# Designs tried in a protein design chat: VH-VL binders against q9h9l3. Part 196

Target 1, 176 residues: q9h9l3
Amino acid sequence: PRKMVAIDCEMVGTGPKGHVSSLARCSIVNYNGDVLYDEYILPPCHIVDYRTRWSGIRKQHMVNATPFKIARGQILKILTGKIVVGHAIHNDFKALQYFHPKSLTRDTSHIPPLNRKADCPENATMSLKHLTKKLLNRDIQVGKSGHSSVEDAQATMELYKLVEVEWEEHLARNPP

## First folded at step 10 (VH-VL)

Design P31 (framework fv_unasnemab)
Fold by OpenDDE, second read of step 11:
Structure P31 (fold): chain C 176 residues (1-176), chain A 122 residues (1-122), chain B 107 residues (1-107)
Amino acid sequence: as target 1 above (176 residues)
Amino acid sequence: EVQLVESGGGLVQPGRSLRLSCTASGFTFSYHYMDWVRQAPGKGLEWVAEIRNSFNSYTTYYAESVKGRFTISRDDSKSIVYLQMNSLRTEDTALYYCARDLFDSGYYFDYWGKGTTVTVSS
Amino acid sequence: DIQMTQSPSSVSASVGDRVTITCRASQGINSYLNWYQQKPGKAPKLLIYDASSLQSGVPSRFSGSGSGTDFTLTISSLQPEDFASYFCQQANSFPRTFGGGTKVEME
């Protein structure tokens, strides 16, 4: 079996009026929840909106942030060849300007057995916060300081582990 | 300050078309889902449509009552959400609200415009 | 579709009274239930989100409770400015649906 990692990214607003979402933090954890990568990332364009309430990103975090191109290289090196788990992970890949193979991607926002386990409609898109509370009895994304991408990545991995066997079997029978 | 300003309402005959606009300001528009909610005179609230943004890829949802007739769209460069209403019916008469949908911790409409009135009458 | 049954449709109360409004979903919606207040001629205002979270700026006399299918909005001590209509709304699935509303009137 392939190695598995979970990823979560935070974005800030760049471009005119901050309408462009740019990567500002990326966290990657392994199967055990150990942090493999956690860096603030400097977008190539000027930040107009830090979106701090959600992203947790502040101006001081960008002082020594890793330039996007460098960070992207580091992150891709970690992701290559692995099964990558995330929540609404298409947003993370978009921010990275990278597309991971679909067969090696796991999106916890679209796993019917996971929703079923949480007593949610199988075809509904549930928040990471709700699933984490329901299935792990853990509160994430609390307070006004913004999200912790490490915490979110760890929660995502733990959620996937709950349905890993069933889902991997399903995918084996029904390749994406 | 967050502001939502609807426009485009008016009086039209059944079968005609109308396009509503909602201009947003005071926040990063592209980061939020946007919804239309309407309220017939003296009646309750009815959800109409939602448009989600995933890095300039959009997903739309509609109430059954407007499917096939209404189209929700957005221009993130202008911070505007639209509601194209075709084949209007008398029962579409309502005050139409634009609402910001916050999805970070649940899904709720934390800001509403003042609304724009649509009257469909023969 | 998920039907939201709100009760009562109207309630007469006096200043200082405890007011309770109930919202029942036709199926489980977890905690994805929001409460809105609407005054005549005004747009709705968010009071409670995620069943029990108080929106910023909303007085503490407002509270929400419940999960699954049964939810309650409580005004612990009704104030003059609280006479209005109240609506519940589920955000669990599409289509999004509102309750029929509750009008809180002066006795």
Scores: ipSAE 0.005, ipTM 0.571, lowest interface PAE 11.5, mean pLDDT 91
Fold by ESMFold2-Fast, scan of step 10:
Structure P31 (fold): chain C 176 residues (1-176), chain A 122 residues (1-122), chain B 107 residues (1-107)
Amino acid sequence: as target 1 above (176 residues)
Amino acid sequence: EVQLVESGGGLVQPGRSLRLSCTASGFTFSYHYMDWVRQAPGKGLEWVAEIRNSFNSYTTYYAESVKGRFTISRDDSKSIVYLQMNSLRTEDTALYYCARDLFDSGYYFDYWGKGTTVTVSS
Amino acid sequence: DIQMTQSPSSVSASVGDRVTITCRASQGINSYLNWYQQKPGKAPKLLIYDASSLQSGVPSRFSGSGSGTDFTLTISSLQPEDFASYFCQQANSFPRTFGGGTKVEME
């Protein structure tokens, strides 16, 4: 069964000098890239730094944003019991204040066969943008107006699908 | 409790129009794809149309037999999906079901309404 | 269009029997196959989705298997409430298509 989704979150800066990363947008896609969830999320704390260059988040997006507590419940309902694919996904889970089982987590920033296909060192942490360009011949995160978490989640799923068979076999033989 | 309630069916002459409605309750309607599936008397199931959610641009899909005659649409503020049926033919006679389409693990109809009957005869 | 060929069209069975229904797609559909049960005068009910996932609330005697073009629905020990029609449905491509149905009748 295809109980697998990909996630990408955008964070804004809260707390002293905006150094705390708080969830401000979450996108979740299914195996084929259809969007299951895509909402702007209002952090419970004052936003000090929108980090717009990377997050794409602006003050206007917060006006009708879903409160964190409600968004978290919606997101966790989708993720629970599924294989969740992400890139540097520990940051997303931290922002969600959520623990997802390691056995059901796939991080495209730490999959040696994926780096090998991209002609990169197997132990290197490569950016989503670089892997997508090398392996899918697609430019993502273009321009200076911030990233699309939908675009990033879709690219992440497509990258994982390139190594899915061999990586799932590896994990079955070497459980985390 | 998830509920889907169809309405708008009836007896009509060939060439006329009907609009079916399906009112949803008990879930976040705007997050779901919605489909219409029909069943002719004593026959099997035939998929008619799908409308996707706002996250996927309200994209619509139709069975070839109804393309150009039927239009699927939705009103997320009222939790209603519609099927506008124009230029009706006797072969459109069927019980019309509204179905909720989940797409988190494959694509599947997990809840169906009771259906509304459309009879096209002269 | 992807044609779904379902067999048998009908089967006569007794309570306690193992019943197997097959569904064949005219081209590969991966695991995008669902199974529905329909009782006379009622709407269809989802049993199995994505080839092998059991829908919540459906008894464990129902199971699905297969991938690509060949799929099966198995009822391990038929119960009185299982006498009904069963339909497979592919969701790999548009238009979505259903099998012709299998009627499970009391012998």
Scores: ipSAE 0.824, ipTM 0.913, lowest interface PAE 0.7, mean pLDDT 93

Design P32 (framework fv_unasnemab)
Fold by ESMFold2-Fast, scan of step 10:
Structure P32 (fold): chain C 176 residues (1-176), chain A 122 residues (1-122), chain B 107 residues (1-107)
Amino acid sequence: as target 1 above (176 residues)
Amino acid sequence: EVQLVESGGGLVQPGRSLRLSCTASGFTFSYHYMDWVRQAPGKGLEWVAEIRNRFNSYTTYYAESVKGRFTISRDDSKSIVYLQMNSLRTEDTALYYCARDLFDSGYYFDYWGKGTTVTVSS
Amino acid sequence: DIQMTQSPSSVSASVGDRVTITCRASQGINSYLNWYQQKPGKAPKLLIYDASSLQSGVPSRFSGSGSGTDFTLTISSLQPEDFASYFCQQANSFPRTFGGGTKVEME
């Protein structure tokens, strides 16, 4: 048995023309999908584009949001020493300005057996929404009010659990 | 420093009610599941109830022996978890512990209070 | 309810001894098993969580192993402060259930 959590972050646009992706919400769930952490996070820079259709972030969420430096500390304490599961997880780590060891990172957008179970090309990058519908028969990211990072983190953990035994065995034979 | 301090125990007659409190300090209380565990004199440990955190909708769970009689609740603004005990029976006599329930790797009680004694006797 | 059967109920040991305590679940609980130590008049203290994870600050002489239904707590070299009661606890399903306890006594 291993310490394992799943993460999903929401980003807003900061910097020139809103081109910089800054952390604005983070959700972390345990192996069974229980929520360990779910906070709105205030970027240190002015928000130019809330990207609400995708992020679900609105101005009112920033009123009592946790400052980035404090949130980052809280999140890293949860992630350190654990296997961290995510979907296109490099984007989450980049927003956190954090390096997580590759040996403890699991990216459900890059697991060939998972794509195979979904009848998708093994090396294609499939969306979380597509894999969740195909393999869990569940619709996520429904509507135009933005994504729920809690829902996304939970779906990501459940998807990983479908291939966990096979993939951990593969990683033991082929360390990253 | 993490601290859990139970209070509210005492001697009470069968059929009466009692409310236990557990005041927490030294950590972000609202992030944690909280549990009550009891121990009858000279006996082992018995789990009583759990209340989950805000992120998990404050869902509650109870041991069958206390369902319908006990209610677990919490006040995150005061960092207190409560156990409302109604229709008390002599078999409810025990030392009642408050415990912090971590769930980042399995589910486990990493900190316990010293307990508060409840004696149900005529 | 998942019944936790703990054995032995008591064991007499000397400082330096290797002590093994076993816990058996009535049905599979994966790795959701914890071990606690309790000294007379004191609250329980977490030793091991998730079957084999050593709690911070707990001496390395304590170790846990097992999965599914059969679990073991080992104290590799018993120290004077280790004379206490030990309890296993499953966290796989509600209600959460404890083993009956094992008292480690001085021989």
Scores: ipSAE 0.832, ipTM 0.912, lowest interface PAE 0.7, mean pLDDT 93
Fold by OpenDDE, second read of step 11:
Order: structure tokens, then C-alpha cells, then sequence
Structure P32 (fold): chain C 176 residues (1-176), chain A 122 residues (1-122), chain B 107 residues (1-107)
């Protein structure tokens, strides 16, 4: 199997007004969508806004959450040397305070063939929810419980698989 | 020894419902994806549905021919995978196989049951 | 959907013959192609997975090759027990799809 994983993170608000996005959950799945990692993560700073409506994070989830530094080490160990697939993945990497090699990064929010397949403008940034509905005929991020990072990571991987061959060939001819 | 035993097949009229079961043994059931594959008499193999594990739930996939009519589910505590078939049609007539996927790779069906026969006829 | 086209649909051969079955995908499926053998009245049996990996317990006379869209199953020296139907199956995307099958018959 390919050394490829998909990642999705949920963030909470920290800082004086909760405007700082801090990692609170990270999910990683393999090429088949099997969960390799799924942990609640405790930010180093006090949480001001759980952003539950979007993040799905609640105060109870932080009781036994993995400290950020420890979680980061675990996550980086999984990502190292692999192709990492994500949607708007720069946000995930930012939250992780980590930079994955561009040549090994796949952002489904910036793949023109994927948008084309979904009958969207190639240069537009479409949401994961929209692409998933359009291309996989599946609803994600529904309900009042917030997002599921596992579900989102799985959807991201499945979307990428739709254009994997074409896009990998493109990247081979046009290395980033 | 890995074993998959299908049951629940039978003769039904079009529009009726039927529920198939596949009882698994000899392996850690919850560590595998499970699929249904059917074969009409004298015809080839057709994938029907797959159910795979998530951290706290399951993801399902269906062939277009059965989408909206069939539902795949599983009970990990009993090591059983189910196929609820509603609004059955004559073209659903087939031998229905239960097949196992590996959790780590999940790309192939390494074990199959003997199948259970579903006949839809007026 | 990814269409899998097998050829030939049937082949007559004798014991000892080299038999080659091809499977073509309508789009690239990397190496996620499996081969199954099915004998009359029996469930399919996995022969090859991931295009070229031999399943445990399968004789070495069976081999698989290919990547992308074109795949081949080869029986180097056909044995009496090899007369059966063979199916390819892609596992790259959903829906999972099978080839139409190839029946290997005795000449």
C-alpha cells in the first residue's frame, strides 16, 4: 500500500479574545481510511472558545487530553516520510507548528482537476463538505455536534483518490 | 480457522424485503472491513456493499444498483454483518457472498462465505 | 465508475499450456487490482492481490503483472485443477468493480 495518510485537525480558540487557533484534536487515516491516530489535544494556553459548533470540542474532551508537545511528537512520527493529504492543510500544519515538505503534501483545496470533476471553477477554493457531497454523494459535517475530524480526514483521502493518478502525474512533470 | 457463514436467503416477490446475515468466526471481526458480493445465475461477480470501521462509527458504501434500497450494517459484539434488502427486484436474484477485507490493507477479499441464495420472482 | 474489461471471455487450452488473461481499467487504478479463481459451485478464491502479490497457498505457476490500466494474469503451465473462471477486481475506488470474467476450458 501507498505510504499516504490524510490528516484533519480541530482547533479551539485561545488568547485574550479566543482568536488564536490552537490544536485540540487531530485525526490521521491511512489510504484505506483506517484510523491511525485520533486524539484530543490539550493546548498549552487556556481555552477561551471551544468553538463547539464547528470543532465539536467540549470541555469534557480536555480532561484527559494529550498535552500538545506530546501529541505533536506522536503526530510527526506518523507523518514523517509520508505523503500527507489534507484539505486546506496549511491550517493543520500551522496548528501543529510543523512544516511538511511541499513535495510530499497534497491539498485537496488546491487541486484543479478535483474542482473540475465537481463542476466547480478550477481556481476556486471549495469546501470539503461541498466536494464530498458533489463527488462522493455523502454528507459530512452535519448536525449540531460539530465536525468529526476522522470523518473529514477519510473524506479528504477519498476525494484525493479520485484524482490521484492524474495529479501525481502532473506533480511528477511539475515538481513543486 | 476463518469462517464466514451466510444465511437469510430465500424466495420472495418483487417489492418485498429480506435480511441477510453473515456470521464470522476465527478472527478479530472488528479489525476487518466486510463486503457483500453477489452473483446472478450464470453471470459474473458484482460488488454490492462495504462497511468499514471508524473510530467511533462505521462508513458504508453501495453499488448504484442497490443504493437507497439496501443497507449494510454490522454488530461487532456478535461478529455479524447484515444486508437489509428492501424493494427487491427480479434483477436482485443472485447468490450473495459475504467477504472479508483486511483492516490494515483492505484492498482484497481474502475469505468468502459459501453464499446464500436470494430469488426474487412473482 | 471504473469499468474493468477482461479478455478473452473464454479460452480453450491444454494441460501444460501457458495461459494469459488481461484486464483493462477504464482509468488508472495504480496497483489495486486483484485476481480471483472460481470453480463451478464454489466461492471465489483470491489468487493475486495488489496486481502482483501471490496469495499464500497459491501455486507459483500463477503470477500477476501490470500497473495503471493494463493488467495480466499468467498461468505458466496449466494444470488440470486450473480449469475454472477467473475474475479481476479493482480496489482503487468505489464502487468496487469486477471484470466480466474469463473461462478457461479444456481443449
Amino acid sequence: as target 1 above (176 residues)
Amino acid sequence: EVQLVESGGGLVQPGRSLRLSCTASGFTFSYHYMDWVRQAPGKGLEWVAEIRNRFNSYTTYYAESVKGRFTISRDDSKSIVYLQMNSLRTEDTALYYCARDLFDSGYYFDYWGKGTTVTVSS
Amino acid sequence: DIQMTQSPSSVSASVGDRVTITCRASQGINSYLNWYQQKPGKAPKLLIYDASSLQSGVPSRFSGSGSGTDFTLTISSLQPEDFASYFCQQANSFPRTFGGGTKVEME
Scores: ipSAE 0.000, ipTM 0.554, lowest interface PAE 11.5, mean pLDDT 92

Design P33 (framework fv_unasnemab)
Fold by OpenDDE, second read of step 11:
Structure P33 (fold): chain C 176 residues (1-176), chain A 122 residues (1-122), chain B 107 residues (1-107)
Amino acid sequence: as target 1 above (176 residues)
Amino acid sequence: EVQLVESGGGLVQPGRSLRLSCTASGFTFSYHYMDWVRQAPGKGLEWVAEIRNTFNSYTTYYAESVKGRFTISRDDSKSIVYLQMNSLRTEDTALYYCARDLFDSGYYFDYWGKGTTVTVSS
Amino acid sequence: DIQMTQSPSSVSASVGDRVTITCRASQGINSYLNWYQQKPGKAPKLLIYDASSLQSGVPSRFSGSGSGTDFTLTISSLQPEDFASYFCQQANSFPRTFGGGTKVEME
């Protein structure tokens, strides 16, 4: 069994003008795409902007949301010791106020072989939506209901699996 | 005891539609992914489709040979997985198996139904 | 798509023989390779999952090995009930794909 998980987070806006990104939902899936964690999370600060169009988060989701500190503990327990896959994952970790070891982190937004496979420039940062469409022929993040962090996490894992062997070999020869 | 029972097979002409059903029992259906696998007469196994649970919806995957024509769906309240087959072709003739995915250590089909036969002929 | 090349397509053997079946993936699939046994008129039966894990209830004479692209199913001592067809299947990527099968026949 592989100790690999994929993570995707949704954030809302907090602070005086809602410019601070605060964790409001976190989804974690295993190598096979099975959901290990999916919770709405209550930020410690007042939500100014739910960013619903993108985040899919609504006020009603926060009524019984898990407090951030508790959720963070639960999430970290899952991530500890695992290879964590994400797309632009630095944003997720920032929102979690957590930094996973670089050697155990895989960011699908920075994998040249993945971009190559999608006929994209190797050094470009491509969106999850674009890569998913090109490589998996699947539409994600459609409609007006906002993103599904579970779907995004699953897509991220599937994308990584396409280049896993090559990339892991590369990392083995070139450890971060 | 885990059981999978397929139904809905039959003889149809090319271009017609058919809907297969697989009724599951003996396990928590909603926790498992379900697949359809078919086997043409005297041939090997061919994966057809898979349906996975998500938080508030389902994710589906299809073989290229059936994309755009087949639709996999499920009703967790009834423990049934379906395969809607449209625009059937002669090459779709096969015994269609319903299979349960187990996902703890990886994906594998640990339980299979007995299958239902689909024959497409003019 | 990941192509699974299974060999041989058929093998004649006697009871007590060691039988080896090979499955090669067109690209790396890690350890996500399963083996199934199918007898005439019956549904496939899971033998090995995750390349080397023996399914519950399967005799210990069956074993699986390999990782990456090359995998092997071994029957250490063939028994009368083992004459059947065998299929490998990769579970690493979509679409899921099976090998062409190996028919183990009595010599």
Scores: ipSAE 0.000, ipTM 0.547, lowest interface PAE 13.9, mean pLDDT 91
Fold by ESMFold2-Fast, scan of step 10:
Structure P33 (fold): chain C 176 residues (1-176), chain A 122 residues (1-122), chain B 107 residues (1-107)
Amino acid sequence: as target 1 above (176 residues)
Amino acid sequence: EVQLVESGGGLVQPGRSLRLSCTASGFTFSYHYMDWVRQAPGKGLEWVAEIRNTFNSYTTYYAESVKGRFTISRDDSKSIVYLQMNSLRTEDTALYYCARDLFDSGYYFDYWGKGTTVTVSS
Amino acid sequence: DIQMTQSPSSVSASVGDRVTITCRASQGINSYLNWYQQKPGKAPKLLIYDASSLQSGVPSRFSGSGSGTDFTLTISSLQPEDFASYFCQQANSFPRTFGGGTKVEME
């Protein structure tokens, strides 16, 4: 199946005390890890917390950022009709204010065979960083200057490809 | 809405140079890989070169027959992709197509221009 | 380079016939195989991408199948507008390579 992309979003804090997670960057890669989309996104609400240590987003990135409504349209055009892979992907869909069909969604934080390959409990929620180090021998999300959503999306696709055949077969027999 | 218009073709002597242009409109040009594909008179299709988008560092790829002689480049501000052809040979005679590479579900040329003719002859 | 061997080079057919064109890669290309149609004096038009995905606006009588090295384009019931040349193309590796083409001609 080539109608498959991986997504990773970066969120900033908006609303009271910065408790609301608002989309501020989105990266989408194809099956081979080539980057289809990577834009900074301007939330419609005031940013109270850039969460820079994790998001990598600074005020300078907002200057020419794509407004949320426009970015959302561009992103949904890419995602529609495709299998979308992500890690804890419900957070990305929530930030996009989007519902993607469960049958076309793959969450690498909830794939038991992937945890098994990493010698982790099948029902545990493992971080992207740990799974990537264990299974791909690669360090991601290093330092304190923020994560790269491109790097995260690429790692997520590579992790899914390790279990793709087994997991797609499982889903065909056990449809959500 | 999507349009690709090639220009710059013509008659040229062996050993000379030509630069082809392809002007794109109707889509976000900087997001797409762009390719050149040629077709010799009465023959099949031959892929020539590809240039990737801004998110993939404008990486370039070439067919072995043109390596070292042809250079693909782009100007995203003008929505133009170029093919600089040096040291032209008679076997470079062909209709040259510009094609948009959509790479969200594989890699494939979903739109083509009408082509520009290059004739290399003495 | 990956060589794409396309067969037949030409086929004579009548309206309503089922036409099958095959394409064989010299190495495994997964499903990175596309099919294009070309009419005389015109640019190629995408029909099928990623081995079996039908391009928007292309009639459902066209279908593609295969993976790895062996691929097939099928026209289930040939129409007058389908008399044209057909080319497969692999996108698995650089350089990208095309098959030699198949001309579908009227009997």
Scores: ipSAE 0.801, ipTM 0.905, lowest interface PAE 0.8, mean pLDDT 93

Design P34 (framework fv_unasnemab)
Fold by ESMFold2-Fast, scan of step 10:
Structure P34 (fold): chain C 176 residues (1-176), chain A 122 residues (1-122), chain B 107 residues (1-107)
Amino acid sequence: as target 1 above (176 residues)
Amino acid sequence: EVQLVESGGGLVQPGRSLRLSCTASGFTFSYHYMDWVRQAPGKGLEWVAEIRNGFNSYTTYYAESVKGRFTISRDDSKSIVYLQMNSLRTEDTALYYCARDLFDSGYYFDYWGKGTTVTVSS
Amino acid sequence: DIQMTQSPSSVSASVGDRVTITCRASQGINSYLNWYQQKPGKAPKLLIYDASSLQSGVPSRFSGSGSGTDFTLTISSLQPEDFASYFCQQANSFPRTFGGGTKVEME
């Protein structure tokens, strides 16, 4: 219910040997998992590696994709002033070339009580797929045809909701 | 900048049909949920129907009083939301508002049109 | 359906007064409650969303509070332009439901 959204981005490889991660899709959902934004995004640089087995991005998705500068403006307008939930979210913010306030950022890959609920080491960086299967009994990122950033953002919000009360209380007592 | 303009209201006899339109401008219509809310003369507000955006499969919801009689639909290419009203009853008499439904921080109607009047009588 | 009970149905007040309007939901609605203002012959205008968030362009004398079932709209120092009807609305569940309204009249 608070001003809270979840984000998941898909990146493709650009630059030398496709080692640079460039934004190619972004999905944003509200607290209940309703989709606020879901667009394919055209990187400003030549795509060397679509990374399709993970990103789900194929050449046809780029045909009518929103240019990076326009997409970035749309996305930031949604994120500004809100608590933003993500998984390994620093990668998403880096791809967006955006700095979100740490006090309003929630990273489900670094929430000790969430790992504890999943019977995982509290300070380990567990994958979204593993946490979702263990805690929500749901398989995401199935097969080798790529991930759905919508599915990932929805799972990320649902995972956060499992620890929201205790984690928000912790952050209030221990501000980042 | 944001504008919603309703049309299609009028005087109609019980049992007849009427179609309302709401033309939107000044924003990315396809990203928003759209709702119809009505207000009977001298009375309060009553929510009628909602249609979600394409990202959420154009899902529709209706008030119990209009289920089976009213149909909400939209045309994103024209930025129009419609309300098809069949089997009209005297109690459907009201000013009908079109509203833009933001859902980034809860769910709320941040812009409303001026409304179009529907009068159902003999 | 979630019933929204709004009180009072009307209140007479003077410029400078603090006005409080209450809205009660028949079941828990979290913070999914909005407040709208409506002036005679005009469409409703959003004042507060998600229980306590002030809509852009709305004066800071308006504030909302509450969660669960009990919610309050407060006008800290009534101005001439605030004489109007006020409606709460829950957005937790379908159907969306409005309170009966509160008319704020000049004393």
Scores: ipSAE 0.820, ipTM 0.913, lowest interface PAE 0.7, mean pLDDT 93

